# VH-VL binders against b7kms5, part 127

Target 1, 80 residues: b7kms5
Amino acid sequence: DTFETVRNTIRIESEVDESLRQLCHEERITKETWLEAAYLYLCEKPEELAQVIQLAQERLSQRKAIADYKRAKTMQERFL

## First folded at step 8 (VH-VL)

Design bb17 (framework fv_miptenalimab)
Fold by ESMFold2-Fast, scan of step 8:
Structure bb17 (fold): chain C 80 residues (1-80), chain A 128 residues (1-128), chain B 107 residues (1-107)
Amino acid sequence: as target 1 above (80 residues)
Amino acid sequence: QVTLVESGGGVVQPGRSLRLSCAFSGFSLSTRGVGVGWIRQAPGKGLEWVALIYWDDDKRYNPALKSRFTISRDNSKNTLYLQMNSLRAEDTAVYFCAHRTYTISFGSGTYSVYFDYWGQGTTVTVSS
Amino acid sequence: DIQMTQSPSFLSASVGDRVSITCRASQGISSYLAWYQQKPGKAPKLLIYAASTLQSGVPDRFSGSGSGTDFTLTISSLQPEDFATYYCQQLNSYPRTFGQGTKLEIK
């Protein structure tokens, strides 16, 4: 009743998803509530939040590198 | 320091019942994520998981043992129990209790579950 | 049930040797694997969890690797106190299952 929600579709690495799924199953929570709690907790821990942001930036850079590689390979395959 | 001490083992005839106890200290079964389980080992054989009880009283059993064994706890006494009914010769084993915990690695984002501390075991012998 | 198979079941080695014990899961378990050491007449002792994380107080000559279905426990430079039986356990699903054990004995 109190909570107005939004629906989000996100893509995460399969190994991370498996780990998170295991956590949620063992702890009797949902991915939705874990995400909300994690963000709220980190907002009250500025130094830890900074470390999470750094890790997120690193992961984003890795994904961009992979996407760049796949794009280049597709170009080569199309011009066979 | 976490300690677990099993008791209640002994020699019992087939078809009878026996209740094992595990007195623990250094943690609370009311703490989120904590669980305590029973693992057994027959003479000269490997480890076999028996049952686990979680902080929220959720229980998990080895399917082969579920109909005969019941796990329970008394938080006021810091004690875990295993009620074993309709005992068979194949239930002869050393019964260990073990503390189940978890770790969340912030850097890797990894959730890990494991049994970190074990009691010394109590021996159950089912024979005539 | 997830079946855990260890190889070898028996291993003879000398002090100072490097040894590896493997564990195979019948289905993917990511990194939800632990290794235990058990000496005769004693309770198992946790060595490694999350496939590769060393438990506090365990000597750094022990290491674990692997993910998914294939895992390895390595002991570099065996010490006399390392002769024991080693077990792997999957913690991905119920029921929790163990490998059959690998007995490491002096050559």
Scores: ipSAE 0.007, ipTM 0.688, lowest interface PAE 8.7, mean pLDDT 88

Design bb18 (framework fv_miptenalimab)
Fold by ESMFold2-Fast, scan of step 8:
Structure bb18 (fold): chain C 80 residues (1-80), chain A 128 residues (1-128), chain B 107 residues (1-107)
Amino acid sequence: as target 1 above (80 residues)
Amino acid sequence: QVTLVESGGGVVQPGRSLRLSCAFSGFSLSTRGVGVGWIRQAPGKGLEWVARIYWDDDKRYNPALKSRFTISRDNSKNTLYLQMNSLRAEDTAVYFCAHRTYTISFGSGTYSVYFDYWGQGTTVTVSS
Amino acid sequence: DIQMTQSPSFLSASVGDRVSITCKASQGISSYLAWYQQKPGKAPKLLIYAASTLQSGVPDRFSGSGSGTDFTLTISSLQPEDFATYYCQQLNSYPLTFGQGTKLEIK
């Protein structure tokens, strides 16, 4: 429906989270609304969306390599 | 045209091993965003997901099967494999390979994921 | 694991009938649900994904509805080629799970 919301728990790299937090504070927005806006905007920009997906895939691969050593395991089930 | 062709099935004794293959044409298994996997169906029963592998070699298994089954791929042959060890009577089934895809709406951003192409299946019978 | 429960297990109907099959998830799966049709000796065929989106090439007499935990597949006017087994699948979380199936038979 239009404004029904869901609660998500996500694990983000500390430096990225700090940067995003400062951006949200300065622009008077929330992380929730930034995430929604960024996703919707990128869906209208196919070339930019492709670049973002590539970066996400690279970052996920790096996390998996680290998890192999630490025995930590996570899978982004919703991306599937 | 996209095609998936399974092979390697047959009759095997309990405790033995068997490797299934799935040959893909019409797309590359190394293409970013591509996911492929195995789904099985015991005689007269429903569908059971077995395992999947992504373009970046990330693997996920049905927890009930992960100790005995291994999924892998050979990009040079564009072929998916399922290595099945310590086979049991309850592993008797038709094994299908399937292609996973997703769609994103460029208006709402709606993400959708589904299995769009399936092979015809290969039969594995575990009997003494 | 997310359990998918389909109802009914068997359904007898006549050509021209409107039929509905339901699927319940043991926890919320949003709209990450697909419906498949399987005929004897054949691989499953995708009918609907994202709970309500019709796959290209599938007749518009098929429709899907629902979100969260309760989902329905409807065939508005049953045709002879529709007698088959239907399965729902959740794609929200691992392990991926299917309903037990609904066999649609001629009355």
Scores: ipSAE 0.006, ipTM 0.636, lowest interface PAE 12.8, mean pLDDT 86

Design bb19 (framework fv_miptenalimab)
Fold by ESMFold2-Fast, scan of step 8:
Structure bb19 (fold): chain C 80 residues (1-80), chain A 128 residues (1-128), chain B 107 residues (1-107)
Amino acid sequence: as target 1 above (80 residues)
Amino acid sequence: QVTLVESGGGVVQPGRSLRLSCAFSGFSLSTRGVGVGWIRQAPGKGLEWVALIYWDDDKRYNPALKSRFTISRDNSKNTLYLQMNSLRAEDTAVYFCAHRTYEISFGSKTYSVYFDYWGQGTTVTVSS
Amino acid sequence: DIQMTQSPSFLSASVGDRVSITCRASQGISSYLAWYQQKPGKAPKLLIYAASTLQSGVPDRFSGSGSGTDFTLTISSLQPEDFATYYCQQLNSYPLTFGQGTKLEIK
């Protein structure tokens, strides 16, 4: 492989990780290559990219709110 | 029944300090998920958020006011406070306190928050 | 800061009319939007939260729609008690910000 790569540590929601892990196993790809492909695909689809950015902003706000609101941690422990 | 009653407003000189109070009933600020905030409205103008305090004592401020204003509470008295320092003419407004609630849906992974009950407001006039 | 812009700032309408007020955010706020009604000399009253959820006790002629940056408050058949100033608020990020308000008055 002639690609230069960088190592990143990324923390994502456990439920999302489980789903993505199952997809990668079934399709015989890696999380790294799926992430690269998803980003590259969306860069060619401005309207879809905008929707994904909005979802990402929502998820970021929710994580910050959950960090501010300790109730969410108790709920996650109960559900997970 | 949720009620919030503001007090402590009045006419004050520029550069002075003033403390507003909000006496509430029908809920406890010790209850998980509850918050109470201050929103102000200058004469003939729109609404401007001032500060918010949560059940776990986390505090959030309008950055334009953070250096001069302090939000605090006394759970034993069911009272919220706003300490306003170095008052200016532009601080002239009606100050409302409002009950804030939120909900988190883990299925949809969404968070919603809103102010559902408001007091009648207390008027602060900075003379100049 | 997220800037909230309402359109129009002033709206004149008649009883029975279908009225829509729009609110635009300077960046995406998903569905973290609330609508309030304020009558002269009174505190604001919550109408809608999460962009489209009607608050308990609010008449069903009020509805909200939209997500992301563009939002609409609709009154399907205007009643005399609906003449007031309406505000949108984003609750996506700090500082919390409100639109400049839309004053709805009788033609």
Scores: ipSAE 0.000, ipTM 0.611, lowest interface PAE 16.7, mean pLDDT 85

Design bb2 (framework fv_miptenalimab)
Fold by ESMFold2-Fast, scan of step 8:
Structure bb2 (fold): chain C 80 residues (1-80), chain A 128 residues (1-128), chain B 107 residues (1-107)
Amino acid sequence: as target 1 above (80 residues)
Amino acid sequence: QVTLVESGGGVVQPGRSLRLSCAFSGFSLSTRGVGVGWIRQAPGKGLEWVARIYWDDDKRYNPALKSRFTISRDNSKNTLYLQMNSLRAEDTAVYFCAHRGYEFSLGPGTWSSYFDYWGQGTTVTVSS
Amino acid sequence: DIQMTQSPSFLSASVGDRVSITCKASQGISSYLAWYQQKPGKAPKLLIYAASTLQSGVPDRFSGSGSGTDFTLTISSLQPEDFATYYCQQLNSYPLTFGQGTKLEIK
C-alpha cells in the first residue's frame, strides 16, 4: 500500500549536506531513503553501528566545544 | 583519560638551543577550546609559567622568555614543542607540559581556566 | 605582573590537624585562582580552581575560599598523603603567575 512517514527536521554541517546531496543525485535516491537504508543496514551490523555512534558522540562533543570556545574567546579578548 | 609525556631534556652548554617535545593523548589540539602549555620549575624553586598555545594557534608567552622561546605544535602527531634558544644557567629547570582546562558560565558571562593534567616533566640542565 | 605571595613558606603539622595556607595577590584577581599539590619527584596536581571549586577526585577535606586578593586553602584532618608542597596560581591576566609555594611537613 502506502508507507506511513513522519517529518523530521535536522541540522547538519553544510559540507556533509553537500556531499550527501551529490551522492543522492548520482545514485538517484533521496536523502530520506538513504537515511532509512543506512540506519537499517547498521542495525544489522552491531560492530559498525558502535563505530558510527562513537563518531556521532565525538561530533556532538566538537559542537559543544565550539560554543564554549566562542564564549571564552570573547571573554579573553575583553579581559586578557 | 588524558596523558602528557615530555622528552628532549638534557645537559646543554650556555648559548646553545634545545627543543622539548610533549606527546599527548586523550584530547586533540585541533578541538575547539583546547589549550596546552609549558610550566617550568628550577631546582628547589617554585613554578613558572612559560607559554601556552590554543587550538587556533593563538600563542601567549611569559614576557621574560618570549624573545628566546617558541611554542608550536603538530596536530597530526599529537605533539607540543618548546624551542629554547640562547639558553642560560637560569633556564635550568624541570619543564612540564600541561593541558589547559576551562569552565564557562554563559549566564553571568564568566570563565575560569586551570591546568588539570600534567606530564611528569623533562629536566634541562644548562651548565659548562 | 601580578605577584602571588604564600604564607607560610614552610609549615609543620601532625596527622589529624586542620591546616590553612594563604595566598595574596598584588592586584585583584576576582576568583581566578587555582591551587595545586606537588609531591617530591612528581608533577603538580590540580586541587581547586575558581578559588573554591574542588576538582573531581580530590578529597573533600580540601577546601578553598577567598576572592579579590586574599585566598585560603584549608585541609581539615590532615592525612599522611597530604604532606607535600602547595602552590597557588592566578589565571586573571598574562603572564600567569604562581606563589612561591608552601612546604607542608610532618612534625
Scores: ipSAE 0.006, ipTM 0.615, lowest interface PAE 12.5, mean pLDDT 87

Design bb20 (framework fv_miptenalimab)
Fold by ESMFold2-Fast, scan of step 8:
Structure bb20 (fold): chain C 80 residues (1-80), chain A 128 residues (1-128), chain B 107 residues (1-107)
Amino acid sequence: as target 1 above (80 residues)
Amino acid sequence: QVTLVESGGGVVQPGRSLRLSCAFSGFSLSTRGVGVGWIRQAPGKGLEWVALIYWDDDKRYNPALKSRFTISRDNSKNTLYLQMNSLRAEDTAVYFCAHRTYEISFGSKTWSVYFDYWGQGTTVTVSS
Amino acid sequence: DIQMTQSPSFLSASVGDRVSITCRASQGISSYLAWYQQKPGKAPKLLIYAASTLQSGVPDRFSGSGSGTDFTLTISSLQPEDFATYYCQQLNSYPLTFGQGTKLEIK
């Protein structure tokens, strides 16, 4: 085989991980091969890739907003 | 439209207890960044912060009142409460509830905190 | 506790005047300052937050400035409906504290 692989550690939301694990179990595939296939498919579909990138930007923004709200609350406590 | 309506005020004798309610609509206290608080004003005097409760049930009190007053909420009824114990003459005031929110400007990375909507107030008179 | 001191406590002015009210914090509060207007028998109304940001619906004759310890509320051309009591509030740290108020009266 010609596959050279790299190990990466990623952190994703638990709900998304559970859903993906169920899909992989039912379809008899692995998370690694699903991720590779999804990326490769999207690379062949520029308009769909653009939409996925937009969703990724929105999710990143949402995570930052949540962290910022918690930090605003903590900032008030730190000035006490 | 955000509205807050206080109730439960009245005339009470020193040493007694009283529970105030604030019925709110137009927002949820489970929304991240939201808080609701109590501010009071004695006749002819200025504003004094009493207590604040956040979306995650974290509570903050005026240290002068913390031992006698308890803030709580019932999210299923969209209602905020203030339990006042061992009432004194100096607790005589109009009690307002107010919506508090955080805003973040990502461009300037500025934190903005303020009370934007207030109820009409409920009057508590502590006298014999 | 952070003490908020307003100057003056009483201010007499005429319609059309430019009026300024000052608020001083006993320690630095960055821009965590709000200004409220209160008319007799009514709840306070938010005018300005973050020291200088005008609340939606508030007339543009109101403006705020300052940071750190010294803050100013300015009314560029006083109108009859502006005669009220004004309060500053710091939201930097607990306990939250208000200034003693400035009563703006018609001259």
Scores: ipSAE 0.000, ipTM 0.615, lowest interface PAE 21.9, mean pLDDT 86

Design bb21 (framework fv_miptenalimab)
Fold by ESMFold2-Fast, scan of step 8:
Structure bb21 (fold): chain C 80 residues (1-80), chain A 128 residues (1-128), chain B 107 residues (1-107)
Amino acid sequence: as target 1 above (80 residues)
Amino acid sequence: QVTLVESGGGVVQPGRSLRLSCAFSGFSLSTRGVGVGWIRQAPGKGLEWVALIYWDDDKRYNPALKSRFTISRDNSKNTLYLQMNSLRAEDTAVYFCAHRTYEFSFGSKTWSVYFDYWGQGTTVTVSS
Amino acid sequence: DIQMTQSPSFLSASVGDRVSITCRASQGISSYLAWYQQKPGKAPKLLIYAASTLQSGVPDRFSGSGSGTDFTLTISSLQPEDFATYYCQQLNSYPLTFGQGTKLEIK
């Protein structure tokens, strides 16, 4: 009676992680099972899945923008 | 609407100190990407950058002025300051404070940096 | 330090003329260049940022071009209110530096 599983490591925003940890504690579930359930549910709801993908694309763009800004700020600090 | 109003200028003797203030409204210095700076202009001359303070309290100075001038802020009073020490005749100028924007364009994937809102300036005259 | 040189330092023109002011950086600044207009006794006003982007509220007769080291501000048809001093500024590297200014006077 064993499910085949894969071990992953992921990096998420600290604030999001804290919120998710609180949710999992209150509902007595794990982050792993929440992730699996969320994906499976969204696969049955194409309209909601599309909205989540749009949010994911937006967040990815925001992370890139922040990385680009930090790089540009470093270049402006050459005269420190 | 963004407004900035400078004050604290006047006539001062060489070697003395002055503190300029810039009261602002319509933005917060705690907003990521925001900066506020001082730019001066001697009579009949061009513009010279003095100092800039970032939202995260990082500071940048004109190297020629760093030893004598200090930029600071008080977010609770929405006020920017410039402390000027050991004043010289060549420090005679109109001192402007200005809001600096730093924005990313997702289309071009480039950054834009500019001073968009300026105060009317306060005059500092260093003479005997 | 990055030195910004404007040409000409003085320009005489008539209403309706097309005028151009050039700004040259002593080293590459990409598109981190802004243009400001200053009238006597007043604070500078932002006209153009990122070398070619027109600030909201600025008339479309103003345009900017260039990248790297050579930049141009163009006024397609001079109006009476355009007689002022114009400054370029590089915002690529510290210290931030301005050009010496171009004074545009009525002919």
Scores: ipSAE 0.000, ipTM 0.620, lowest interface PAE 20.4, mean pLDDT 86

Design bb22 (framework fv_miptenalimab)
Fold by ESMFold2-Fast, scan of step 8:
Structure bb22 (fold): chain C 80 residues (1-80), chain A 128 residues (1-128), chain B 107 residues (1-107)
Amino acid sequence: as target 1 above (80 residues)
Amino acid sequence: QVTLVESGGGVVQPGRSLRLSCAFSGFSLSTRGVGVGWIRQAPGKGLEWVALIYWDDDKRYNPALKSRFTISRDNSKNTLYLQMNSLRAEDTAVYFCAHRTYEFSFGSKTWSVYFDYWGQGTTVTVSS
Amino acid sequence: DIQMTQSPSFLSASVGDRVSITCRASQGISSYLAWYQQKPGKAPKLLIYAASTLQSGVPDRFSGSGSGTDFTLTISSLQPEDFATYYCQQLNSYPRTFGQGTKLEIK
């Protein structure tokens, strides 16, 4: 009667988190159950899942670019 | 056995409307993962996707046709519809309906989607 | 929109020949590609899906290969019933798009 679960730590962008928190509060669900439902639903639409993966790849690339910029700026400030 | 049979085609004047039907059997459009769509083919030309409707009533349209065409269904009659408005000469084509399926297993990284069964088509001719 | 380009558009061959038809996507589509056969006056028939998976009931002389942007349909030994028009379709994104078709004719 109980699901076997795994504890995960996830870090998402502040604006996305705020929007998702509002949705979960209004619909009376949790971020965990929304994530599970979203993944399972998309698995039933592989073509939609492919688009989500592309967006995820783009967002990951953006995060890397931001991290690289911040690192470079820190080096500039340290190096005279 | 899965079958799809289109009907409702004919000769129609430009600017008029026409509704096509697709009667299907061997599957239910209320089954999760199932979708049914319309694909058309102008005389002597290739295939062009028109629209798709999913089991959850989610709809996708060819952007070139979205403003004039509406896909809908009646699950109680196992029938798919295509409402075609403001018809033009370039809409002259054979209209096919096709069953969309997918494959995914929970532990697998394999995803597939395809149109496995097609109807015989119904001909729409837009002329004066 | 993702554009699908087939080559050649026309192909002449003889019974027993090995033929290949190529399909190229303007953007990456992973393996979300299907191949269809259409005979005059008939509906298209699914031959291959997921780029390389043969549909049940389709003869094993048909095979598909490729991933990403470049795909090939091969018929290892043409039979009389194989003279038809062949279409590729990408199912990676909307709108769903087809290649322009390849007409396979008797030489």
Scores: ipSAE 0.152, ipTM 0.751, lowest interface PAE 4.4, mean pLDDT 88

Design bb3 (framework fv_miptenalimab)
Fold by ESMFold2-Fast, scan of step 8:
Structure bb3 (fold): chain C 80 residues (1-80), chain A 128 residues (1-128), chain B 107 residues (1-107)
Amino acid sequence: as target 1 above (80 residues)
Amino acid sequence: QVTLVESGGGVVQPGRSLRLSCAFSGFSLSTRGVGVGWIRQAPGKGLEWVALIYWDDDKRYNPALKSRFTISRDNSKNTLYLQMNSLRAEDTAVYFCAHRGYEFSLGPGTWSSYFDYWGQGTTVTVSS
Amino acid sequence: DIQMTQSPSFLSASVGDRVSITCKASQGISSYLAWYQQKPGKAPKLLIYAASTLQSGVPDRFSGSGSGTDFTLTISSLQPEDFATYYCQQLNSYPRTFGQGTKLEIK
């Protein structure tokens, strides 16, 4: 059996992207291989994986709250 | 502390133009959610909303006045303007500048707005 | 446009009285209503917003109630400084519209 790659498009905060890009350049790796390695490593560390998931949930909630606020603001100030 | 001070009023003949200014402090019109507007009051009459400008340059007008009045701002001077063209006797009024306040909640709350800080007003008299 | 109608237009009362001023919207505005007080020669002052929320610094003898189309401003015990003109305003839709005003006069 051969292993194939899948192309994924993701959108992340610009400051995070800049930091990750610098890390990849300095260590001579790619974003793809860093993401793959990070996930695989965390799967071997279930307690740390749980902490990362918690942070991801917090960041998702924050982005949703900001989007909801902007939507409510637009409806109230520009369409009411 | 929030303050708003209107200027530019005076006596003008019908058909002429006049520009009012509102110098404000204690807030920035570039801050998300902030708005500033003009409300007028003819002698012995009630309040009439004229126009409002938001932080994102969205402008809202009283439809009865939109063709003759233009609201604008200069953020570098913390100043709001009202350009009034083709003035008529019925435009005689005290013109107030007011800060649009607001509150919101991310729970089962409400979004509300109001005019919480007002200037003292500047008087425009259109007479012949 | 949403029309705001206040009643009464004129009200005479004495210090210590409880008075109510009503405001009716021509269509539903939920709770997007504010009340203002204006004294002769002065700018209006915000008393109440969101129909029933008292602005900071406003005495607790002032209260607001209602939702939809019918709203009431109540002053539980009139003080000398309360004799003024009161206006309601809807903030539900554009254009923002005010009631015609209620002048509260000393009896």
Scores: ipSAE 0.000, ipTM 0.608, lowest interface PAE 22.7, mean pLDDT 86

Design bb4 (framework fv_miptenalimab)
Fold by ESMFold2-Fast, scan of step 8:
Formats: C-alpha cells, structure tokens, sequence
Structure bb4 (fold): chain C 80 residues (1-80), chain A 128 residues (1-128), chain B 107 residues (1-107)
C-alpha cells in the first residue's frame, strides 16, 4: 500500500546537518527523500559517484585519526 | 536595514525569573536559513553564547544553562524572547540578541554562518 | 566543548602600526570562524567570517587568515577608531564558543 521502509539513525557533523536542514526547508523536501534521491542519482553517474566516495573515504579517515588520537591520549593519562 | 532592540532587563533577586524581548525589523524568521540568538556578556568579561532559534523552530542552548533558559519567538510581532528561570548571581550580564547571517550554495562544503547584526543589549543584574 | 584561546589578551600599539591577534581552537573547526570588534558600551560588530571573508563595509586594512586550529586577525595600518576589544568565535559545532578577547589599547 505504501513504501516498505527502514528506520535508521545517523550522526553527521553539526554544520553539515544545519546546511542540509536549510536545503530541505528551501526545497520543501525531507532528509530521507533527499538521501534516497542523491544516492539513486549518483548510482547513474559513475564518475560523480567515484568523487563522492573519495570524499567519504577522506572524511572517514580524518575522523578515525582524531578518534585514535583521543584514545591514545586517554590511555596515557590513565596509565601514566 | 536590519535592526534589533532588546528590552526587559532590570534588577532581580536570586531565584526569580525574568523574560527578555528582542524586537527586530528588516528580516523575517519565516525566511529559510534565518536564525536569531542570544549572547551575553558579564561585566568586564567576554562574550558567551546563550541560545539560538531558526526559521524551522529548531532550538539550541548552551548546555551550561541547564534548561533554566527557554528561547521562543512570535513571528507575527517580529519578536524574540528569552525566558530566564532560577536566576543566579553569575547570570548578571548584558544580554544581546543577534541575527544569524549565512552564505550558502548547494552542498555542505560551501556553507558559512556568522552574527552580522546585533542589538545594543539589555542589562540583567541578579543581586540580593 | 571547543575552547577558543586568543593571544595576546592585551596589546598596546600606535596609529599606523601593523598588529596581529591570534586565535587557537582546541579542535579542528575548518574555516568556521568569525572575528568581531567591540567598543566600550556598544554591541559587537562583525568584521570577518569564514576565517578570511571581509564583511561588507569593513575597511580592507582588516584581514583574516588561517584554517583548522590556528587563525590570525591582522590590521595593516592601525587607525584611531580601531582601538577596541576583538573576539573570535567558532561556528563549527554546538555550543558556539568565543575567545576570551584581546583588548587593543593606544600606546
């Protein structure tokens, strides 16, 4: 009768969320429909998809490096 | 021309409540991307962000103010409010309201925000 | 919370001098940083946003630079009206935080 959907929670950078929220308000769409449309569109644009994946990999690497640093700092302060 | 004018400050005893108002013109809180907020400054000290409200009614607060403060608006009157409860001596400050400007192009990497217009402030003194 | 630290806290200078004020963030904030000028008894005035973009109407003797954690506000040739307190603010995450301020005084 209606679309079968799944409920997900995601965590993104605060300023990115703010920008996306503004875009959704201006265009009268939801974050859910924007995400679906963006993914579907990019799947039909392999070169653009590749660039988005590269950016995602960079952002993930950056967050991992920060998390690793904080973890190491906590370990040193706890045991030394 | 954008203007903001605060009012409602005064001298209050600890534990009491006070509501501040900010009357603004030159913009509408119904416009996409528009936001307004409160920033305070204790005598001889620096600036401290208090809270903000956006066009879509999203609200954010300084966690240090622990639900004692409530931000709200009346779009029909072009007025922003700050309800302050359980006031303490450390809440003594000049309270400014400010307009949130932004530059935005489609995409998260091309966005910036800033407080471009400020009111002149209203003074709140919490003393016994 | 992201802590913003300014240096120096006090600066004495003469008209015509080049002065620089620095601001450090405890975490990376990309270019989401603004600079404000505040004169005694008045509200702050926006000078620079996005770390390096001059607000309309601000004299071009003001410039901003930096990204990530280290930022600088420079006044190339100090004028009498520039003696004021300067604040940086990060707008990367909540809560929004300000530096403690730098008071620029005439020598």
Amino acid sequence: as target 1 above (80 residues)
Amino acid sequence: QVTLVESGGGVVQPGRSLRLSCAFSGFSLSTSGVGVGWIRQAPGKGLEWVARIYWDDDKRYNPALKSRFTISRDNSKNTLYLQMNSLRAEDTAVYFCAHRGYTFSLGPGTWSSYFDYWGQGTTVTVSS
Amino acid sequence: DIQMTQSPSFLSASVGDRVSITCQASQGISSYLAWYQQKPGKAPKLLIYAASTLQSGVPDRFSGSGSGTDFTLTISSLQPEDFATYYCQQLNSYPRTFGQGTKLEIK
Scores: ipSAE 0.008, ipTM 0.686, lowest interface PAE 10.5, mean pLDDT 87

Design bb5 (framework fv_miptenalimab)
Fold by ESMFold2-Fast, scan of step 8:
Structure bb5 (fold): chain C 80 residues (1-80), chain A 128 residues (1-128), chain B 107 residues (1-107)
Amino acid sequence: as target 1 above (80 residues)
Amino acid sequence: QVTLVESGGGVVQPGRSLRLSCAFSGFSLSTRGVGVGWIRQAPGKGLEWVALIYWDDDKRYNPALKSRFTISRDNSKNTLYLQMNSLRAEDTAVYFCAHRGYTFSLGPGTWSSYFDYWGQGTTVTVSS
Amino acid sequence: DIQMTQSPSFLSASVGDRVSITCRASQGIYSYLAWYQQKPGKAPKLLIYAASTLQSGVPDRFSGSGSGTDFTLTISSLQPEDFATYYCQQLNSYPLTFGQGTKLEIK
């Protein structure tokens, strides 16, 4: 059981990051292992994976809109 | 109804400055979500975005023009301005003022924007 | 900057023809694409926004399609008043950019 890992830098919303940090602290796990476990779990459940992909697509579209239109703060509050 | 009317264009020598005005009605730049901008068109050429200002005074510029052009507004007069400095021959164009509209879908929160109302334009000629 | 390329730059057609103009973005812009019509000496007029949504008051012979990088404006049956220059614009990121334009002329 030798794990070869890659170091990656990702940018996520600070609110999401804070929530994930609290979860990891309470459950005594790391962000890395949570991400791995979440992906592996969803790969066993295609219907749920499809729902997550849909949410990811929605969040990506919203993030692009917000990045180009600072005034979209109101939109983020309404849809999140 | 929304109307925008540009003024202040004319013939100017290279290196000089000129200030354009856009008098608008049918909306207020104090209204949350509203934006107004400048788009120019050189003779026989296509459209080029110049600058945009939002209700909260957030300003966005074409990077190619940012160092020489300044967008501003006077909400009490319902007027938008474009201050143009160090004018060059390649700044010769018709300058349009346009209202930035927007729409969103309730579903995934998709945001869309567009320029829905335009003024007739004011002509700036930079010539010696 | 996102480059917008229109094809063709020049189009000759007859009244009653079905014509299509293509717009290609150098990067993905989702559906943040608008189409404008401009007649000589006049300001541009918004035809379509969000790639496929027809602006109020625009005839239904105009339609838009596409997403991501490839977009098409279609006029199903050309009328005399449709001879004009057409521009696409991306509103996904700054700086906002327009295509070079497609001039539609009577044949």
Scores: ipSAE 0.000, ipTM 0.628, lowest interface PAE 17.5, mean pLDDT 86

